# Ledger of designs, part 28: VH-VL binders against UPF0179 protein Maeo_1037

Target 1, 145 residues: UPF0179 protein Maeo_1037, of Methanococcus aeolicus (a6uvu3)
Amino acid sequence: MDKRITLIGSKIAKTGNEFIYCGVLEECSECRFKKICHDGLIVGKRYRIVSVRSAKHPCIAYGDGVKVIEVEPSNNFTILIESKKALEGLTLSHSDIQCNNILCKYYNLCHSEGMPEKYKIMELHEKIKCPKGNSLIKATVSTIN
Short names: E, the ipSAE of ESMFold2; O, the ipSAE of OpenDDE; V2, 0.75 times the mean of E and O plus 0.25 times the DockQ between their complexes.

## First folded at step 16 (VH-VL; framework fv_nezutatug)

Design u2 (from s2 with heavy chain S57E G101E L103F; at its last look DockQ between E and O 0.68; V2 from the best seeds 0.00; counts 0 for: pae O 3.9 > 2)
Fold by ESMFold2, look of step 16:
Structure u2 (fold): chain C 145 residues (1-145), chain A 120 residues (1-120), chain B 107 residues (1-107)
Amino acid sequence: as target 1 above (145 residues)
Amino acid sequence: QVQLQESGPGLVKPSQTLSLTCTVSGYSISEGYYWHWIRQHPGKGLEWIGSIYHTGETDYNPSLKSLVTISADTSKNQFSLKLSSVTAADTAVYYCARDSEWFGDYFDYWGQGTTVTVSS
Amino acid sequence: DIQMTQSPSSVSASVGDRVTITCKASQGISSWVAWYQQKPGKAPEPLIYYASTLESGVPSRFSGSGSGTDFTLTISSLQPEDFATYYCQQANDFPWTFGQGTKLEIK
């Protein structure tokens, strides 16, 4: 499962972009291209776009059409973790930040969907100013098992 | 199985419109493939002219964009090429072709080609 | 436009020889390259797509390799029917473009 060829909406088909495959859309159930678009992708798994062809194809699910892309699995996530736990190379068990403020601008980094049970810290970035006073640092993490 | 056949006049005068038709048999052009025109100049390599999807979407080589029209007639199972304002530089063997399954990354079926000469 | 440069322009070889033809793209095209064989008076026929995948019915003596900008077509043991002109084609970006061709001749 190194690289896979698939299709994605033309607006988001850019090298370096990532997405989570969410399964066959209801609009695609009778699509003659269903097999090519969806076979070989795992629901819930994150993929990184490594190349984009310029050819655009019509698609019901994407109003501006789709482009052929090559993808590879991506195990890297950007999340917020407690600063005191944050050392590069360290493996941590995932636990959610205790905060339900859905209007927070950092909400998606505190509540990243698709996070694995354990992760390894690959790179530390800047600390952020948490409205609730949590000491949090932005980190790139990688899945292990 | 799938067969493509080019048809049209072999001699065209300068400044006129070259018009070719590709008739497809053994396969319906409405089944989700792109249909292409490609030409081969004397002593030169191959040049992609453009393509059409059966619902009417087209892509053209930018070098020919203002001069090329590709259209499809699904009821006749045909697609066609019109190249306006031709010159001697448009003398070539013209092929119609089908793209590969879905991704369009190569041409899996070709017509036999038809020679078009542009001369006075 | 992505320019595809083939080398050599021609090659003389004997039956049984191993022949390698190269194609260089002017920019990265991943593995979106196809190879065609064209015999005199005939349309090109596909041999290889996606750099290394054999088209159905193509003899196993043909193989392709490469990624990025540098690609090769190899005929491992040349047969009499392999004397033809060979073209590479990129399918990464419009317009689709072809190499200038490599003519394979009997020595």
Scores: ipSAE 0.378, ipTM 0.729, lowest interface PAE 3.3, mean pLDDT 84
Fold by OpenDDE, look of step 16:
Structure u2 (fold): chain C 145 residues (1-145), chain A 120 residues (1-120), chain B 107 residues (1-107)
Amino acid sequence: as target 1 above (145 residues)
Amino acid sequence: QVQLQESGPGLVKPSQTLSLTCTVSGYSISEGYYWHWIRQHPGKGLEWIGSIYHTGETDYNPSLKSLVTISADTSKNQFSLKLSSVTAADTAVYYCARDSEWFGDYFDYWGQGTTVTVSS
Amino acid sequence: DIQMTQSPSSVSASVGDRVTITCKASQGISSWVAWYQQKPGKAPEPLIYYASTLESGVPSRFSGSGSGTDFTLTISSLQPEDFATYYCQQANDFPWTFGQGTKLEIK
């Protein structure tokens, strides 16, 4: 387990939450916390918060301040895939489901951020009743690299 | 090298305000870290009182919050503790300490401690 | 508040002995635990932080382990200067809290 210490906005600093690291902001360039916030994290990668501490610090990027957290890379994802591609053990190249309905409750599962280029289908779950009629199935996938 | 030294009256009467100062040398309190007050009743364990961040933000033990004020004077490189309405229960050795904020908020430097007795 | 239950409250040992002190947190606190040594009339001194990292200048006979709720301080071979009181401390949630202490005495 590759745990790392970093800081995140206090409002979203909750165990179990996940976030995509997007890199250093301009306003962070002169921040004395720059190293602890950014070193060890990879841009575009999804991390899961494994612990949160009460201690907080002021932050120009987060108006409510930031809390110290421990994170680890997210290696497993729950997503929707086309039924025709659904086979346990199969390695796929990631592609979003073609849908622009951002109000759909499944939108984030169809358009998951921070997904690796390739992943392996570890487990298939239930079929999803897509409002647009797409044949989709929920799957647990694992990062290949 | 970082050094901390507590100072203040060793005797305080009940219902009065306990006032202590921690003088820091070898490091500017305005540059970083958390600065803490911790006390130890005779023959007992350690109790965290509160802290002040280098930015001036304070945190207090909820059990003492209404009675405790921690402040800093960066010009003198000092931070202070005020504890109002003291009782015999406040008799203790009082320590100031520095907090290493990144690796578990442990106290890496301590003052030698100063004894405060609450008695009429 | 997070309670740190330290055990034993006291232990008698001889020079050269292996000594183990345990601290149990009332809830999961990851690795946010430090250990201190205190001698009579002196301030506590840090030994271990983040559960298992040895403070600079501390002899290698001291070690810390554990995560979650159960933590351990170990002295592999007790030396004369190690007889003192030891405390664990959690730094996961305010207020910071300490264990009750373990007095290590000469047998």
Scores: ipSAE 0.059, ipTM 0.689, lowest interface PAE 3.9, mean pLDDT 91
ESMFold2 (binder alone), look of step 16: mean pLDDT 91; pTM 0.933

Design u3 (from q2 with heavy chain H54D, light chain F94Y; at its last look DockQ between E and O 0.54; V2 from the best seeds 0.00; counts 0 for: pae E 2.9 > 2)
Fold by ESMFold2, look of step 16:
Structure u3 (fold): chain C 145 residues (1-145), chain A 122 residues (1-122), chain B 107 residues (1-107)
Amino acid sequence: as target 1 above (145 residues)
Amino acid sequence: QVQLQESGPGLVKPSQTLSLTCTVSGYSISEGYYWHWIRQHPGKGLEWIGSIYDTGSTDYNPSLKSLVTISADTSKNQFSLKLSSVTAADTAVYYCARVDFWSGYGDYFDYWGQGTTVTVSS
Amino acid sequence: DIQMTQSPSSVSASVGDRVTITCKASQGISSWVAWYQQKPGKAPEPLIYYASTLESGVPSRFSGSGSGTDFTLTISSLQPEDFATYYCQQANDYPWTFGQGTKLEIK
């Protein structure tokens, strides 16, 4: 079972939201809720909220309180791919976009660190205007095995 | 061991305010526990009334929200229920209970009082 | 409000029997279900929380399962002290709500 139970600020506690766990805050070191809030989470890992209990609980780190959530690790990536190759459900072999424009606002989506050799297209989003004229579309992809 | 004990009147007339007190021993009510009131109607199931966190923040059953107040008295280590404008439908056994986040996920009542019977009748 | 529907409302059984009690939620509640035992004249006592986690000191013949909307409490090899009324409770949303109860009686 890869599901974890934790607490998150009530304003962002919504099924489908994702976050990166950043560790225990200094003001939380003596908090009574520290165990449920932090146990089983790995610093730097991305998690997706899969359920939310509606009750709010007081928290020193969140002025509007926190809610109990269930989370699971998220292995989905957002990348840019060529629009001609983009079909939901299609499995593609990773191919680097040849562009050296480090100052491009899309650079990290074109050069995502840790990309797998193959991925499956889960969802297509908006096309973007590439400064070099490439026809690119934003996509959510998942790793294969 | 944590002990909870309800006290209050056994008979209340319609339209009056029901006042109950839960005395807690074994732990301080100010140590970050959730303190709840639950009632059990004759021949019916259990109904959650509301809760107080520590000595301040409250949540109430929406069906009772305008009629219910839960408060705490740290000096006596007690928390209390007031239910205004009672009717015969408020006849029940009333329990106080605790929710603990330390050993669970704050999702169940780990300690209950013995219950006190309240009858609303003319 | 989330309605919790228990079945059966009553069951007659003998010592040593296996008994299963079910609880159905009116909407998805993940695993946020607790089970309680109530003996006559006493308050309910917790048995299981988070659908399947056994409360400390509860005998291992009690088990819980389920997620989403359908949940079960099982007592393997019924003992004389197990004759009581059993309740499920959801803790997904306030107001927390209970099933109507299942009375387990000696056959």
Scores: ipSAE 0.444, ipTM 0.760, lowest interface PAE 2.9, mean pLDDT 84
Fold by OpenDDE, look of step 16:
Structure u3 (fold): chain C 145 residues (1-145), chain A 122 residues (1-122), chain B 107 residues (1-107)
Amino acid sequence: as target 1 above (145 residues)
Amino acid sequence: QVQLQESGPGLVKPSQTLSLTCTVSGYSISEGYYWHWIRQHPGKGLEWIGSIYDTGSTDYNPSLKSLVTISADTSKNQFSLKLSSVTAADTAVYYCARVDFWSGYGDYFDYWGQGTTVTVSS
Amino acid sequence: DIQMTQSPSSVSASVGDRVTITCKASQGISSWVAWYQQKPGKAPEPLIYYASTLESGVPSRFSGSGSGTDFTLTISSLQPEDFATYYCQQANDYPWTFGQGTKLEIK
């Protein structure tokens, strides 16, 4: 319903992929494609690719070119939260799990990018066995607007 | 108002190269649009041939790719179609058309030439 | 290639009638569908783009709907000037392809 048309690097242009829009690059300032690439997106917001067109177009920022995609804002996120905070229906302020092990398979779930300041816990999933012993649980959360 | 006009020989012999030109007026072909060739065999539907962007990037129908070349001349505000080794199957009305690829609202052929008939015959 | 199966191939109708033309894509193509009207000896003219957006200058009796694989063009109340051949077209993947056309004739 809130779909946007934009362009993204051909290698990452896949249905289901998500990305965070980071704004206009200096290289894009005089680009003729600037409008379709940037006007419909909000800086810092996470988007989900819902459709990809096959056509590839040249881009200075993406050496392999870009493809036309349809995206929609990602309103739901899967993250890890502390077990003691895990309650369905509860509204939380986002804070990353304090861990610097970037090699951990759960790192991205513990340090999710593009998270809203506040979110509501919609669904709790399985408890995660943290290698460092933290009591964590997987949760689906929704943006609060 | 933008206008497109096809031009070229109406008769081509088999195995020769069909050459057509689309002259665009009222708009520069270097302003971020895609320029297409479409053909329609007598009594049949429409077949997309290929396109060119002002950067020189081209896309062709795979069924015709080996035989088709599309080019642009910005100094004349024209783009052209060459189809080599033609046969009777290439007899058709040929259209040039414009697509606003970067509008952000969807792609379609918003302006067409009137079409030019090309007959392949010995 | 993506096939666009258009139906019916022909339809007879009267002025004032409601007419619906269907186009089915062989795979999901989101809303990348346009509709054109073609009269004898003339080039096609755009009616609808992005499945449901009316081209500027096109009468409001024309409308488009659908997403994914099933698309429809509707003329709410047929006028004399509407008798022509109609085509759907997908712009999701190259090569862009057209439906085989629907000839709308006077009953």
Scores: ipSAE 0.294, ipTM 0.770, lowest interface PAE 1.9, mean pLDDT 92
ESMFold2 (binder alone), look of step 16: mean pLDDT 89; pTM 0.924

Design u4 (from q2 with heavy chain S57E, light chain S31D; at its last look DockQ between E and O 0.80; V2 from the best seeds 0.00; counts 0 for: pae E 3.9 > 2)
Fold by OpenDDE, look of step 16:
Structure u4 (fold): chain C 145 residues (1-145), chain A 122 residues (1-122), chain B 107 residues (1-107)
Amino acid sequence: as target 1 above (145 residues)
Amino acid sequence: QVQLQESGPGLVKPSQTLSLTCTVSGYSISEGYYWHWIRQHPGKGLEWIGSIYHTGETDYNPSLKSLVTISADTSKNQFSLKLSSVTAADTAVYYCARVDFWSGYGDYFDYWGQGTTVTVSS
Amino acid sequence: DIQMTQSPSSVSASVGDRVTITCKASQGISDWVAWYQQKPGKAPEPLIYYASTLESGVPSRFSGSGSGTDFTLTISSLQPEDFATYYCQQANDFPWTFGQGTKLEIK
């Protein structure tokens, strides 16, 4: 649909992987290939890799080289939300779960990066047993456009 | 206008090393493309041999990797192919070609040399 | 290696005919497919790249379609100069590989 071609570090270039585009690196400023790497991507936006070419190309920023990938904007996210807020079809303003346990296996679901300011709950999944006792539920949410 | 031209001996004896050079004109080989060798056995299809980047990094067909060396000379705007221990199976028309992998529109061989015939015979 | 199975191996057609050549990849390769035309004694010339993008200078009667594993080259109305051998090529994975070719002959 909104497919883009770009480059990414070879070690993280895998179909299905997602990344947040963080902008141009200092070492890329004078790179003559800056256009293909950075044009067409939006800072702060999450993208999903839909295909990867096997060829590894040299890159100054990535010592292990980069691969050509096709990406699409990620419009759906899997996150944990408070159970009391969980209702399919409901629009919410995003806020991270208040927890600082970075070692928790659910930390990334509780503190998802690149989340839009508002999202719509599309589907509710299983309740999660939070080690700290929070009442959480897994949900698929969609970006509000 | 970009032009590629293959050069080298048209006859090589078995077990010797095939050596070809591709001379590029109208474009510098260091300007962000990467450069390939392809061959075509008489009456057969096309076989990719390998490629070289402007950085000097190379990729080879695994079926030929142990026998193939590709190098570049930016001062002469040339890149070369060496294929060691040749046999009759290496008799083919050899092409050099260009690819723009940074176009963002997909890779393809946009410019080809006219090809040079190499016959392996005693 | 990724295999590109091209069909038919040969086809006889007349001027004005619609001709279709297909190429099937052994695995998903997105749109990383190019098509080439080769005439006897000449190097291949690009026709289509990225599955469906027409190379500059190529007549509009040529078109490419497909994504994933199945790809098609179409000549909408065959012209005398179109009789040649055609090849598909994948650039998704090294080693890059070609179809075995389709020889388009005059009926």
Scores: ipSAE 0.283, ipTM 0.776, lowest interface PAE 2.2, mean pLDDT 91
Fold by ESMFold2, look of step 16:
Structure u4 (fold): chain C 145 residues (1-145), chain A 122 residues (1-122), chain B 107 residues (1-107)
Amino acid sequence: as target 1 above (145 residues)
Amino acid sequence: QVQLQESGPGLVKPSQTLSLTCTVSGYSISEGYYWHWIRQHPGKGLEWIGSIYHTGETDYNPSLKSLVTISADTSKNQFSLKLSSVTAADTAVYYCARVDFWSGYGDYFDYWGQGTTVTVSS
Amino acid sequence: DIQMTQSPSSVSASVGDRVTITCKASQGISDWVAWYQQKPGKAPEPLIYYASTLESGVPSRFSGSGSGTDFTLTISSLQPEDFATYYCQQANDFPWTFGQGTKLEIK
């Protein structure tokens, strides 16, 4: 079955949100929620929240507690790509945008971890004004193979 | 094996405080389970009252929140319910129950006490 | 609050019959539904959780199905010990709420 039950911080527990499972964090290695929080998830795999239960549970790693969520694997990613490469239906090899500005509000769209080596552009969205001057466009992409 | 038992007065006068205690045997209430109170009204269905985790965190039915207090005494392996300002509408069978949160399968009540009947009458 | 509406309110049936009880949620609750059996003078006992997962020790003639808003408890071949009242419960959002109950009676 592809639907999983897990926990996530209450602030980010919203239907439609996506995340990359990055493995067991150091603070989680001693947490009693470790089994439900991390069991059944694959490191590097992207997941989409499909439902959120409203009950909060205390957790030392999350100051506002955690909520139970249902997730499904996601094959679609939202990323920024160079506008000159952007054509719907085109298959590209993944390469990181060369930018180390972790304070940029678009950082996670330029550095989407867990992205496969090749992807197909499914839909183009708005162009983004990059603070570094890069000509970027927001795109929904899908894994291939 | 896990046993829950409600105790308290069976008759309470209107406007007084209903006070019930659930004694847990076979397991410690500090094992990370959630401990609940549920009541069943005559001729009606079941109503969730609230819950407590052993560290003191509580959740209450919003319809009862200003009237309900749930507390735990881990040294006695007990948790308790106080419901203030009772009326005839609070006449019900009161159950304590457990949820095994660690299974990840919804908050459903896997063990229940026998239930205790509380009548609110002058 | 999420309202859980059970139907029918009562069923009259014979041993060996197939019985279906439904529960409808007033909003989407995914699969966060449990079912309970209650005999007179006793506490409810869990049958099914997460819409379709059978509680340990519950006979396989019991099954649950549904998702979203519409849920069904089915007893495939009724036994004498199955005459009881059945409740659904949602566990999606506080306050947790129960259906009004379905009384299963012997014909």
Scores: ipSAE 0.324, ipTM 0.704, lowest interface PAE 3.9, mean pLDDT 82
ESMFold2 (binder alone), look of step 16: mean pLDDT 89; pTM 0.920

Design u5 (from q2 with heavy chain S103E, light chain A91S; at its last look DockQ between E and O 0.69; V2 from the best seeds 0.00; counts 0 for: pae E 3.0 > 2)
Fold by OpenDDE, look of step 16:
Structure u5 (fold): chain C 145 residues (1-145), chain A 122 residues (1-122), chain B 107 residues (1-107)
Amino acid sequence: as target 1 above (145 residues)
Amino acid sequence: QVQLQESGPGLVKPSQTLSLTCTVSGYSISEGYYWHWIRQHPGKGLEWIGSIYHTGSTDYNPSLKSLVTISADTSKNQFSLKLSSVTAADTAVYYCARVDFWEGYGDYFDYWGQGTTVTVSS
Amino acid sequence: DIQMTQSPSSVSASVGDRVTITCKASQGISSWVAWYQQKPGKAPEPLIYYASTLESGVPSRFSGSGSGTDFTLTISSLQPEDFATYYCQQSNDFPWTFGQGTKLEIK
């Protein structure tokens, strides 16, 4: 997919970073950058920053301003899945791992945001030692188009 | 149609302050865009000096930062350049220019002034 | 600072010729490159922006390509009015910088 140009908070504007686009804020309604910020992005979709320009622009939503970035949709995700479901080539419906320990270092992998409803397991990685004893495995998954 | 016009003294003595003004017509500088100063030494390439954002924020070339001040007067639809402690190295044609960033296709100098020659000489 | 290395410094060509000018950035700058034409005693005029987008009013014989570090301006069939000096410029990072220029002369 083609690269998109948008703006993001200067503090998080870093090549390689990813974010979920959440849509237009009320504060953005009269903003001159509304078109650049919001056109071309899809609510709920995860994007990867592929380049960052140094210039800062003022933003009401970001107190430290925003920077121009180029982004691409993220089609691959690294997540933890139950070992019993771990099969390369298999299509799964996404569901978060049942765990409420937000302090766990694997929490974001167990509860990945912006995940599609269905995905295909592309590659299996190492098993993870879950502190709660869940049988989990790291996997690279791709969105189903 | 947008037009930019540089004005100021064509001769400045060493160690004095070079002062130029860019008058913009056909567009209000308060409406947006980057407003830039670029110079070109005789027979040489182009050097970016700095810019002022429509909000008043400025960016300067680090090589000139300590000596450069760019300001804007929205009431006159002008922005200015001050370069202190000038030397012969500051002899150049000075251009003011506009940069569009609203379309999201990248920044470039879409409109230029005709340029004004400034000679630093005793 | 990001250095824009432009080549060649000068080129002699004839009307109708295909001319290619290159610009290499010292680091990756995506597509944040513009090209300008400057005639003697005049201000530069934009030709291409965002590496490959033609400025309004610019003849279609002008084209730009490239991304990352290597960029190219091409004139497919040189016309008499095209003899001038050309500059590339990056706007990825401050300070914005120009190539040293390419003087296109009549052979």
Scores: ipSAE 0.308, ipTM 0.770, lowest interface PAE 1.9, mean pLDDT 91
Fold by ESMFold2, look of step 16:
Structure u5 (fold): chain C 145 residues (1-145), chain A 122 residues (1-122), chain B 107 residues (1-107)
Amino acid sequence: as target 1 above (145 residues)
Amino acid sequence: QVQLQESGPGLVKPSQTLSLTCTVSGYSISEGYYWHWIRQHPGKGLEWIGSIYHTGSTDYNPSLKSLVTISADTSKNQFSLKLSSVTAADTAVYYCARVDFWEGYGDYFDYWGQGTTVTVSS
Amino acid sequence: DIQMTQSPSSVSASVGDRVTITCKASQGISSWVAWYQQKPGKAPEPLIYYASTLESGVPSRFSGSGSGTDFTLTISSLQPEDFATYYCQQSNDFPWTFGQGTKLEIK
């Protein structure tokens, strides 16, 4: 029940990679493998690849073919949060870190796409030195639905 | 009912090319199944040789890659194995087999031929 | 290549016995393991795929379990037709590889 088997393009089929399932592509409407590719996945949900079979299979949508993968829902994100808010087990409401430095190496952790309205802090990692002087800590958080 | 049957010479001299054919009945080999060759050495386990999809795409055991060719003839509903430069180590029972991608996610051999014994000796 | 190591190499057992055969992969292969039964002079026949799923027509006394590197085939109550050689096979990576076999004999 927890894992689901599907197909994904060979170039991105690697354990640990994540993707958002976007639904059936126009090219796939008459594909013989449609059931294998799409059954059991929920449009808009994020999945993590937990295993990859190495055999390639032909696919119109992926020029280099596809591989069979096992996936599970990805509940966890890595983000930066203010150190003063950071306590493991705490549930927080989403709030933005105000910073416009798009060249910062931490930009994507400060501005993670797909942030839930509320999240629970699962694990705290290292503090980082923000170039703007913000007191930030790297955290693994879990969605709360 | 799907049936696979191997055919070819039972005795081959060293350094020659072993050539085997698998004849498939009950289904067309172009219907999206993968077609494999496996061999079983005397008193030993099974060894995967390689596979072909009907469009000509192949995968070979790296230990045999420079010596093996698998091909398909969809008009005869057959696929074939050629193994060049054989030695006594190639003496085995050779099986053809099918993998069904639509069921079981292409992860096992659902139909096997009866097997054909090939001996390589002077 | 992923090596599949079966244990034991042979088993002597009686009709009605419970028999367990194990297979260990040299690296993680998730659940991409199949089991085959082979009688003398015959091709292997599939029993189990994806570690635990019975092939159609296989008696329920056969079962498979395991994930990762350690896999088990169990026959819950041996029947006379079950005396054969059993192989595990991984399908995670090419080249697909088989265990060396386990011969299940009478007594």
Scores: ipSAE 0.427, ipTM 0.749, lowest interface PAE 3.0, mean pLDDT 84
ESMFold2 (binder alone), look of step 16: mean pLDDT 90; pTM 0.928

